# Ledger of designs, part 19: VHH binders against Pyridoxal reductase, chloroplastic (PLR1)

Target 1, 350 residues: Pyridoxal reductase, chloroplastic (PLR1), of Arabidopsis thaliana (Mouse-ear cress) (q56y42)
Amino acid sequence: CSNNTSNITTFKPLKLPLFWPWQKVKMGPLSVSPMGFGTWAWGNQLLWGYQTSMDDQLQQAFELALENGINLFDTADSYGTGRLNGQSERLLGKFIKESQGLKGKQNEVVVATKFAAYPWRLTSGQFVNACRASLDRLQIDQLGIGQLHWSTASYAPLQELVLWDGLVQMYEKGLVRAVGVSNYGPQQLVKIHDYLKTRGVPLCSAQVQFSLLSMGKEQLEIKSICDELGIRLISYSPLGLGMLTGKYSSSKLPTGPRSLLFRQILPGLEPLLLALSEIAKKRGKTMPQVAINWCICKGTVPIPGIKSVRHVEDNLGALGWKLTNDEQLQLEYAAKESPKSMIQNIFQTR
Short names: E, the ipSAE of ESMFold2; O, the ipSAE of OpenDDE; V2, 0.75 times the mean of E and O plus 0.25 times the DockQ between their complexes.

## First folded at step 7 (VHH; framework vhh_7z1x_3)

Design t2 (from o5 with E106Q; at its last look DockQ between E and O 0.50; V2 from the best seeds 0.00; counts 0 for: pae E 2.4 > 2)
Fold by OpenDDE, look of step 7:
Structure t2 (fold): chain B 350 residues (1-350), chain A 122 residues (1-122)
Amino acid sequence: as target 1 above (350 residues)
Amino acid sequence: QVQLVETGGGLVQPGGSLRLSCTASGFTFSNYAMHWVRQAPGKGLEWLSGITGSGGTTSYADSVKGRFTISRDNAKNTLYLQMNSLQPDDTAVYFCARDTYSWGFQDYFDYWGQGTQVTVSS
């Protein structure tokens, strides 16, 4: 009597995605989720406390994001500390390759990487080589979006022109599906847009610090220009490196180098934090969810950093609803009453 | 060219004190927050302390709080770390690092020195 132990394949019930971002947002030729995830914490030991033992957790976070319709992942060739330089891209590539849900659909994932404007990248060819190196780390044939990480216009204008040509070459060679920029001011954004247009390359995205802590005149102007030119604004640090989460206070500071920054900014943020908290409570949401949703309501694509399943779960809760205009105004008013804003990138060109 | 040079390391007995210095050149020193980090043998980098460009605000890791003091002399382009009550676990290479986040760069530290060895042993 051969006991055919029927391997009851325990059909793990398809965990219905908690949140289905059904609404995709246009970003040039690409269609992306209304929120992406940033991978800055991946490989960053000093600021984010990365350890290799976290890799499995990061993979789980990635998978959860995919399962819930997130298809935009922001990274950079400069991410990773010391010997771990490029670790974010390596990890992201590994996760994409190993994902069971992506079998045959790897192209649905939009990888947006930023290329650093390092002083030694002085030729367009060198910049194209940087793109190839990223592709090698990611183990993919083509990037979704290749981004210039920052402008060199303020200190090395000749280099900037070479880097622009490098972006064009990346596009022409088919190494990237689209091109974008990061940390550009309003004037410089128009300049690169016009340049790329003359070369037959559309600018699809502009990435800047944009949050309730960073919504000054310059940010609003950039947003306006993006809207006029058909560029999608990607908002990085939508949570102000954690300041808008409600986790930290003057008496509860983060560990690591962020503590120095938080000591400078947290004092005086009480009105904004209170407004976030009140709206969150009223909506049955978390403060991070409200802060991220605000970015979405402003027409941007936020890319909060993730380093855990918990972060993904929480951030996903920012989708599927919208703040009212009154709620947005309440938050913006509270933000303006706060004496200190987030430090702006000084290399952000005017 | 941006340069950071750490000095003041050496061998010290448990309970002893050292003062590290970091001399900066090639940039406007007072415009940048500065940090001390260390790397023990076989361990990763550990942040220890930071100070704003003006010197008005300081922060410390819990591991060194109450024992280490960060300071700076902007006229001399020099960062200091006074280390008291040193323990064997403080044995490491110590680095000074320039804070680029103050400038909105996502790379928190763009320059560091070559480091100075601190050994705490009986």
Scores: ipSAE 0.603, ipTM 0.872, lowest interface PAE 0.9, mean pLDDT 90
Fold by ESMFold2, look of step 7:
Structure t2 (fold): chain B 350 residues (1-350), chain A 122 residues (1-122)
Amino acid sequence: as target 1 above (350 residues)
Amino acid sequence: QVQLVETGGGLVQPGGSLRLSCTASGFTFSNYAMHWVRQAPGKGLEWLSGITGSGGTTSYADSVKGRFTISRDNAKNTLYLQMNSLQPDDTAVYFCARDTYSWGFQDYFDYWGQGTQVTVSS
C-alpha cells in the first residue's frame, strides 16, 4: 500500500467567461441556472399547437433540461387554453413529481409562476388563494418565485396595492421563497421595489419581453433599474415568438395567428437575421443559440420555451460560450438597422 | 366595455355561401388586428384568418384559403368573413377575436365574441 498522492491530478478549469448551467446566478435568495425554460406552450392549443399526445415528449424535454443543470422553470396560472386552463402548471408539477433525477431533490427545482391580475382579484386574500391554487395544480408546498403577472396601475391603481399586499402575504406565509413582477415598466418597478422593501420582502426578479427584437429605450431603462436595485431581469420571448430562429421566411410562415404578425414584421428583420446567421455560422452555433446567448451576455436570465426534446437540445447549445463584445455590437447595430421590431406587451406600464 | 357580436350564421346546403359579421364596440376598432376562429363539434379551436387594423394585410389558414375572404369596414366597426363553397366539414361555431399583441398571457386574443353557428348539411 502507498501514500502516494500523485494519483490525484491537478485541475484548473477555465471558468470565465462561460455560461455553464452549474455557474448559477443569484435571484434574490435563490440560485438559478443562467438560462431557464418557459412553459407557455404547455396547454396552448391555438398559438403553439399543444396536444395532450405531446405530454411524453414534454416530459423527456424536461428531464433533458434537468440532466444538463437547468433548474429554473417559468409558468403561470393563466397558461392553458379553454378546458386546459392551468395545464402548464399541472404538467410541470407532474414532471417534477415523476422525475427519477429529482428523487429526494425536488426542492432544487426553482418553480416560478405568475398570478394574473384579473379584475375579480380584488382582495389580498383572493390573490393569496390564487397562489394556493397554483400550489395545488403543481402539487408542491412552496413556489420558488411568485410573480404578479402585470401591473394594474394604469387602469386600477387601488387594485394594484391590494395585489402588492397579496405578494407580501404569500411571502410571510411561506408560500413562496421569493416574489417578482412581470411586465412592469421603469416607474412602477421602482415603486413596488420600495413598497416591498419597507415590508421586509425583497423583490428578486422582474420579467419583461427582452430580446434583439425588444431592446428599446424603455427595456434598457428597466434593465438599468434592475442592475441598480439588485433585481434579476428574466427575459421572456427571447426568440421573438420564433422570428429569430431562422425557421421562417416570407414563403414559410408559421401556422396559426402568428402568421399575421410574421407577415408584418419578418420581412423587416433581414439585417438582424443575416447578422444572426453570420455569427451562428462562424461559431458553429444555431441562430436561436446566438439570440439566447446575447440575452445572457446582457445580464438577463432568458426563458426560451420548451416544446420538444429537439428544441431543448438546441437551446442548451446557447450555454457554455460567450459572444465577444464585437459580436454583441454587431447584433445590436443590425437590430437597430432593421426597420421593424417587436411591439411591447400591452400590459407593460411606464 | 369591449364587446364583439357575431351574426350571419345559419343552415346552408353544401356548396353554398354565408357572410358572417362581427360588430365591435367599446374600443377604437381600426387600431386592432382582428381574427376569425372556429370550433367544430368535438374538436379544438381552429384559427382561420386574420386582418390588420388598416385592412392592408390578411392571412389565411390553408384549410380555407381561396374559399373564405376576411375584410373589415372601419367606418362601421365591423369585421366580415365571406365563406364560399361551404362543405359539411365547415360546420362549426365561428368566433371573431381581437388581437392585442399581449404575449406571455393565456392566449393571443383578449376578447372573443359569443360565436355564431354555421351548419352545412343537406
Scores: ipSAE 0.483, ipTM 0.836, lowest interface PAE 2.4, mean pLDDT 87
ESMFold2 (binder alone), look of step 7: mean pLDDT 86; pTM 0.877

Design t3 (from o5 with S102L; at its last look DockQ between E and O 0.49; V2 from the best seeds 0.00; counts 0 for: pae E 4.0 > 2)
Fold by ESMFold2, look of step 7:
Structure t3 (fold): chain B 350 residues (1-350), chain A 122 residues (1-122)
Amino acid sequence: as target 1 above (350 residues)
Amino acid sequence: QVQLVETGGGLVQPGGSLRLSCTASGFTFSNYAMHWVRQAPGKGLEWLSGITGSGGTTSYADSVKGRFTISRDNAKNTLYLQMNSLQPDDTAVYFCARDTYLWGFEDYFDYWGQGTQVTVSS
């Protein structure tokens, strides 16, 4: 008796650990790490306690991020308190220039900066000049992403047209590799996308407050529009200014102006904080790592802030793994049970 | 135009008291949280206290808790800081600041007053 069997082995493609830093994601013409770092604290004395004695630690944090595959750093021309105006850009530029790992390769880091819609910036040429000033502070020849910091459509619609033309000119002059927006709501995001597309300028990113404390209907609409139009959503404040870290309670508040906000919001977060803690313990992770991983699972690129090597080490632990669908739903349900959410940026439009 | 004007500073002896005022114009005062911040000579900015638009919630830095009291009178568009048990280390320029609720990537405060000098000296 003979038996003819075909023994075709089915091979599944190797499934690499998700969200490793070398598994870059597309952001328009750019390839960026699945998480970036925000530099708001660099030069911010009032909110984040910046002192120049911290610069060596900030440098070490920057180098550690690079060594581990992070290539996206977000800053703004407005970052820096008082006499330190623009200091975030100056520090980032210094660290890029002094990095031996980047010697001759400074363009491998993707610098994203933002241009504030100050009331005295009234022409597209002034926004181009703001971009050149940012490049001078950063000591680089080209930005990765030039971003509008917020829309003026609701209060200065003529300035809005100037902002959009400024982005076009920055791109056409080669000052930026790509353009983006920050704090644009669903309607305004579609409008600027259409405007830029007509001018041959791809909108690569939209940066909004997006976290387990900021995932309401409007933020989800923005995410959906980004997906449909090929725009990458960058999540700022993924930890809710520290509310999602597990460091604080209603009886243990942060120092500084955050304490006023924490007193209003934190007391109602117990279900969410418990869910974060439970998942963190189960996974051998920290609560910040779970909260950041959730942002990545939603298809966004989060940019948590850093002040130290320890912050970089902790945030890197958000990479290399993925929350299950059940864990994501558990967190989202717990967030809905919370009576309050983060206040949206007052400049975020419709 | 948004404007914040601080008054009430001056010279005071250790252990003394002062009340600072901040008069607001150009916006709906009761809609905004407000804060007091100071800067000592040769030092950085130090946040002292904040109060919600309604006045229902306040918060204080550890350095001034129990000695300073923030309050507001929305009918007069005025923010106050009552400062008791003043010490030489309280010598600084004191600013009021409007909270923008721009949490996440920008300075918390979009408008500041010009400041008022407080000097605590024997």
Scores: ipSAE 0.335, ipTM 0.758, lowest interface PAE 4.0, mean pLDDT 86
Fold by OpenDDE, look of step 7:
Structure t3 (fold): chain B 350 residues (1-350), chain A 122 residues (1-122)
Amino acid sequence: as target 1 above (350 residues)
Amino acid sequence: QVQLVETGGGLVQPGGSLRLSCTASGFTFSNYAMHWVRQAPGKGLEWLSGITGSGGTTSYADSVKGRFTISRDNAKNTLYLQMNSLQPDDTAVYFCARDTYLWGFEDYFDYWGQGTQVTVSS
């Protein structure tokens, strides 16, 4: 009596994605999920406490994001601390390559990397080489979006022009599908847009700090310019480095160097945090979900940082619904009543 | 050119004290938050403490809280770390670093000193 132990292949029920971001948004020639994920924490030891032992967890987080329709991943060639420089790109490339769900569909993933305007990048060729180095780390042939990480106009205007030419060359060489910028002020954004236009290269995205903690006059102006010019605004730090999550207070600070920042900003944020909490409770959502959804409602593509499956799960809950206009106004009012806003990037050109 | 130079390291017995100094040049010192970071042999970088440009706010890692004190003299362009009750586990190279987060650099620190060696041994 040969006991044919029928290996009941437990059909793991295809866990239907909890959230179908059915509504893709246009970003130049690209179609992206209404929310992306940032990978700044990947390889950052000092700020985010990265350890190589976390790589499996990060991979799981990546896979979960893909399974739920997220296709935009933001990274940078400067991400990673010390010897781990470029680690974010390496990890992202590895995860893309090893993903079973992406077999034959790697091009559906939009990798957006930022190239640092390092002082030693003085020629357009050197900047193009930076792009090639990123492609090598990512082990892909083409980036979705190549971004200038910051403007040098305020301190090295000649370098700025060279870097712009570098972006054009990246595009012309087919190393990137689209080009973008980060940390540009309103005036400089218009300048680079016009320059790129004259060179036949469309500017597809502008990445700035944009959140309930960072919605000042400049941010609103940038948003307006983006809307006028057909540029998609990518909002980084939509959670204010965690301040808008409800996890931290004056008595409960994060570990690491962020604690110094939080000590300065958290006092006085009570009205905003309360408004977030109230709306979250009313909606049956979390504070982070509400904060991220606000960014989406404003017409931006937020890129919250992820370092765990839990983060992905929570952030995905920001999709599939929208705050009402009244709720948005309530949040914005509360934010304005808060005496301290997030310090703006000083390199943000006017 | 931005320069940071750490001094004050050395050999000390367990329970002993040291005062580290970091002299800054090439930038407006008072406009920047400053931090102390250390690296023990075979270990990664560990943040220890930070202080705002004005010196009005300080923060500490749990590992050094109550034992270490960060301070600064902006007139002298100098950052200090008073280390008390030193333990063998405090053996490391200690670095001062300039905070650039407020400047929008995703890297919290843009400039580091060369470091000063602190060895705690009986």
Scores: ipSAE 0.559, ipTM 0.852, lowest interface PAE 0.9, mean pLDDT 90
ESMFold2 (binder alone), look of step 7: mean pLDDT 87; pTM 0.887

Design t4 (from o5 with S102D; at its last look DockQ between E and O 0.68; V2 from the best seeds 0.00; counts 0 for: pae E 5.8 > 2)
Fold by ESMFold2, look of step 7:
Structure t4 (fold): chain B 350 residues (1-350), chain A 122 residues (1-122)
Amino acid sequence: as target 1 above (350 residues)
Amino acid sequence: QVQLVETGGGLVQPGGSLRLSCTASGFTFSNYAMHWVRQAPGKGLEWLSGITGSGGTTSYADSVKGRFTISRDNAKNTLYLQMNSLQPDDTAVYFCARDTYDWGFEDYFDYWGQGTQVTVSS
């Protein structure tokens, strides 16, 4: 139990529940909740039907996450469609600024954003300017994590080294507390780790598609490298764009562009979906909560989407408990039996 | 340089048909899923249909299922949308878009055509 600190009290529970959001995990020099939230849907008119009239609902969802100990929020300078380009960062910044619960504590929120490797970003100074633009949209003076959104090594290797120097400059100028990468394969991950280490820049995170639908040889190699080098893996798409929720079948597809992907992959997931359902029923949990818990059990920090208060409540149910080793193996075996897996992000390198 | 050019729009009476074409250049067309999206006057973007790179799998929004057919001819680098039983509510600018299958925190249509106007009026 906790009292007001003005009364000189302490709180030392004997043991906290597993994956407890107030007991943070390390991400380089940062301390983050064992699950974060992704804001990719904020401003996405095409896939999620975003309208500005939804902003109050999103703000309530953000506040609920904070009240329940979540401090990691992931965004990107490319999030938002059409004239809403950058809208995800603007909304996150607004919610941080307007939060009464964060007054005097804004630095406890870890904002992670990503900088797209657009073809016009050709100098380290342009990359630093992209970071400053993100800080302006967010209305904060320092990011927790500045991330490369993807590697250019496979098509523009000279640009990649310039962007790496841009990360160094962002850190040296105090614009970020640490840096990270997204969509880096095993070879490029080792290379950028070595590059940053010799320059004293903390590479705290690697963000890739990682889930029961995306745990093939390459993703497991990335995870192994992260474990060996002290890099925290951030799992994006932990629910496979909704395929792991149990809401859809071959006869009940989502609307929009996801339906094309679901038609290709969802048939043949029956063993995995059955295993998720059996464990969820046994534990009194939902299938999404089991799938997210599995990501946390693997030592990753998943960042499911945040779209409503209900979504935050659902996702928070993935915390406070842990799958047994046997349950984890059951899920992994069922995933192996599935003939299909998630299509890998086209930007992920070797 | 990647380019997508829509053609085949125009004025049509209710109940009529049109066939839209989208000619692609600057990339290996058969490697990419392609989509049709429209924007009606004063409305937001509406996804209509998608097709895999091989053409083996298609999908449709409920609003057009049974009336519209997406297809592609990879030898001609051309995407098609056959639109039947057109109604006034189908009046819009129609765009083709290239899908990258970027499943991270964005669905990623990285290139769009300039669009072709379809007007359904009596």
Scores: ipSAE 0.100, ipTM 0.625, lowest interface PAE 5.8, mean pLDDT 85
Fold by OpenDDE, look of step 7:
Structure t4 (fold): chain B 350 residues (1-350), chain A 122 residues (1-122)
Amino acid sequence: as target 1 above (350 residues)
Amino acid sequence: QVQLVETGGGLVQPGGSLRLSCTASGFTFSNYAMHWVRQAPGKGLEWLSGITGSGGTTSYADSVKGRFTISRDNAKNTLYLQMNSLQPDDTAVYFCARDTYDWGFEDYFDYWGQGTQVTVSS
């Protein structure tokens, strides 16, 4: 009696994408997922506790994101601590190259990198070289989006103009598919948009801190300008560096330098955290999912940081649904009742 | 030009104490949170402690909590780290660093000192 152990190939049900692929949003000439992922944690030892032993986990996280229709990955040439400078780009490039799902489709991934406005980048050529260095680390021929990481207008206006010219040159040389900016205030955003327009280069994105913790007058003005000019707002730190996750409290602080920031802000966030929690429970979602979804509802593309499969899984749950207007208002009201807001980037211009 | 200069390092026996100083120049010291970071031989950077610009809030890593105390004198543009109950594992180069409040930089800090060597050895 030959016991034919029928290998029941457990048909892993094709996990349907959590969001309809047709829900891609326009970002200049590009089509991107409603949410991207940030890679700031990749290579950052001090703030995020990066270790090289995590690389496999990060790769798994990347693959999971890709499999679920995420095609926007935000990085920067400045990401990576000390000797690990550029590590985020290196890792992202490696993962793209090694991905089985991307064979012949690498161009479907939109890599958005930010170029730091370092004081020694004083010529447009040097800035273009920075782009080439990023391409080398990423091992790709063209970036999706090249971004100026911050404006120098407030302290080095001559450098600012050179960096703008550098962006134009990157575009003209075909090193990037589109150009964007980060940490620009409303006035400076209009200026660079107009400049780029005169040079025949469309500005496709503006990246700013935008969340339930950072939705002040300036952020709203930036959003309005973006809408008027046809620029897509990318919202970084949609979770407030973790404050909106529900994981932390005054009695449970994160490790590392963030603990100092959290000690200052968390004691006043109870109304917002409560509102997030209530809506999350009502929807059968997590607090992070609600916070990210809020960013999407506001017409932005959030880029939460990921460093694990768990993070990806959770964040993906922010897609495929929308908060009602009432829910949005409840959250916004709660946020306004919170006495302390997130500290703004000091490099953000007016 | 922004400058940070650490002093006070040296050789100390286990159980001993040291006080590190960091003198800041080239910026409004009181407007910035400051941090202490160390790097042991063959190890990565380790955050130890931070203090707000006003000095009103402090934070510590678990590894140094109860043993180290961060403080500042804004009138003197100086950051301090009192280190008590030092252990051999505390042997490292110690750096002071300025908080960036920029969420896109490589590190949480934009300026560092040259560091001061602390060696704990019997």
Scores: ipSAE 0.314, ipTM 0.731, lowest interface PAE 1.4, mean pLDDT 89
ESMFold2 (binder alone), look of step 7: mean pLDDT 87; pTM 0.884

Design t5 (from o5 with T57Y; at its last look DockQ between E and O 0.57; V2 from the best seeds 0.00; counts 0 for: pae E 3.5 > 2, grease 25.9 > 24.2)
Fold by ESMFold2, look of step 7:
Structure t5 (fold): chain B 350 residues (1-350), chain A 122 residues (1-122)
Amino acid sequence: as target 1 above (350 residues)
Amino acid sequence: QVQLVETGGGLVQPGGSLRLSCTASGFTFSNYAMHWVRQAPGKGLEWLSGITGSGGYTSYADSVKGRFTISRDNAKNTLYLQMNSLQPDDTAVYFCARDTYSWGFEDYFDYWGQGTQVTVSS
């Protein structure tokens, strides 16, 4: 690569040939990269240590993902702690608008956001207005995917019917190209699929915790339902908040509230961590890359979080190769034989 | 409706002790890990300690380890924070927060109390 700089040369950042156009996967009417990125850390001071001084690096990380063919970015209207409420959407919108690589083609990014089922969202019109507020924070005219963030069936079943109608209206009004759900268990997933079908609205995606730490009977049933009904499963927390990276041990815990979870679970993961390490060494990959690749091999679209350019660079190495069936079984066996696994999100329904 | 109410704050001299309580209602308390978080004047939120639903595991920030003790009484739906050797730097509003192990909420904690003021001064 050359430029117009007559007196010096510059080193371009490493760009991996991570996928070809045929590596993209269908998600309803959308064509998305086989991995996306989650933006939960963008504005999350308490769990992820967000500071505004990080914004330039986050923008560089976003650009690196784009340069390497990633087009799916997942956010939510609830992302951002305290006074930074909504900050994740604002940052994503800013980065899309300011991107030189997207200039004139900002609509090629698939923005997936989620609308919280807050108790004051009691009419379908209020839920549609939440979508309009997200579009305003993002400074875009249409979302790729509008998702209901969790079901209210267990505590407010009448509210849930209103929120479902709100998703239909978002689609009918052209505010979203597709609709999805998050944290829906097997029974509720079938119910909303059938409801949306009667309203002429395809359910394109279901987003749940799915990983080598979260692949129990219920998660596998959700995956099976998605496969049968043509719904793309989006895997969140594919690295178990960092437990699958190999960076931590009982004597080296992360700071902050994750340390409670790690103290509870990490000591029980030795068989899985050893299997990940063995395969990573054999393939010349990292443990995170193996764990993310496994999610892709299962036919899901994982959305690891990003906090830095280095994190994006590392995670991009999960693309462009495939675990053998034997390697997948080795990991799954090791996960099942580990005495601990990730605790499921309490809002995931039956 | 989920409700968390902190009590036990107040004015204390340096080196003193306080015991904070957080009374929970509207949910099965023992199913949830619980945490204490504080916010000093002009500062961001600082996580202090967490405890699993059963009470079997606890964890502490380095800034309070050895001085603060988290505990819970599931029969009384109450979370506690015993705070010893208090210093002026501990002056803050103290919140209890419910942990769902959920990903993708605005915080890792989905419900917060309104907070109780702790002031450490002479």
Scores: ipSAE 0.386, ipTM 0.778, lowest interface PAE 3.5, mean pLDDT 87
Fold by OpenDDE, look of step 7:
Structure t5 (fold): chain B 350 residues (1-350), chain A 122 residues (1-122)
Amino acid sequence: as target 1 above (350 residues)
Amino acid sequence: QVQLVETGGGLVQPGGSLRLSCTASGFTFSNYAMHWVRQAPGKGLEWLSGITGSGGYTSYADSVKGRFTISRDNAKNTLYLQMNSLQPDDTAVYFCARDTYSWGFEDYFDYWGQGTQVTVSS
């Protein structure tokens, strides 16, 4: 009796990619996933409750993102609380290095870091050194995108020019593949674009707060300028620090310092939250997925923050589909009916 | 130059009360939300409470809710923390911090005081 152990080849269902390779988004010379992930929570103890014991979970989250085709990770040299300054870059570098899926393909990961315009960074050389320090923390030879974190035009215009030169030098030295900016207003965005153009350096990205909570006239103008100039808009805080997730209400506030902000804004967001909820239910999606998808539909690359596998899993569900124009309008209308918008970065230049 | 100076710390018995003060200078105090944060020995930073620039909104951590009260006097550029029913677990260095997120900065806090020591012991 020959026991023909039928090797049931468990056909692992070919996990179809969440998005097609041709749906990659151009960002200057780079091709990135339609969504990236932000690492602001990595090393932030006070706002996000970071603990070193979470590192393994963060690594798992990172790996899951990679496995699903995410290749854009946003970070900053200023991320991390106190002694943990730079922790986000350290962790990201570690995860890239230790990733089994990246074996020899580390360059496929686009690391976008923001360099803070600290008052003591007064020379282009010092700013270039900031880039080198980030590379050291990340343990990589080249960044995908080097970004100026904010403009100093409003309070230190001479410093800003030096920092712009620093960006040019980073690019020329090959420390970064592309350059970007964050928290620039419409006018200042045009200025830096023109400056960089004269120096032979293309501006590839502009990062601003852009969400259903932050879609005012200025954001729309920035988006229009980006489209005209061939700059990709990166939308940070696409979930409004969690306000658009449906997890919180006036009666259920987050823990930590965000509770103070949420207490001020949430009572006026009921129409928007309802619209998000209705569309989410209709689509069989979550509220975060709808909010992120809206950012994508607007032609931006959202970078929601992640601090768990669950967050990654949920956010990945924002891909592979699109809101209809009617759904977008419904959300935008609801957002406009909300009396309070998200606080804008004061450094966002006009 | 922005400065924050905490005062009012000390030794107190369990069940006792203290009032901390934070005096601010070098900026328009009323334009900024302010927070209290503490660090216990060998522990990380813990957020305790926040108050908006106008004083219209306050928030508390669950660990101090009902026991601590945050307030401010904008005319005096001073932030206060009334601490009641103090316990040994409240032993820490207490810091006041300026909120920069209200201004759109990703670093939620940009300036801190030097801190004041609070010790709760029998």
Scores: ipSAE 0.564, ipTM 0.851, lowest interface PAE 0.9, mean pLDDT 91
ESMFold2 (binder alone), look of step 7: mean pLDDT 87; pTM 0.892

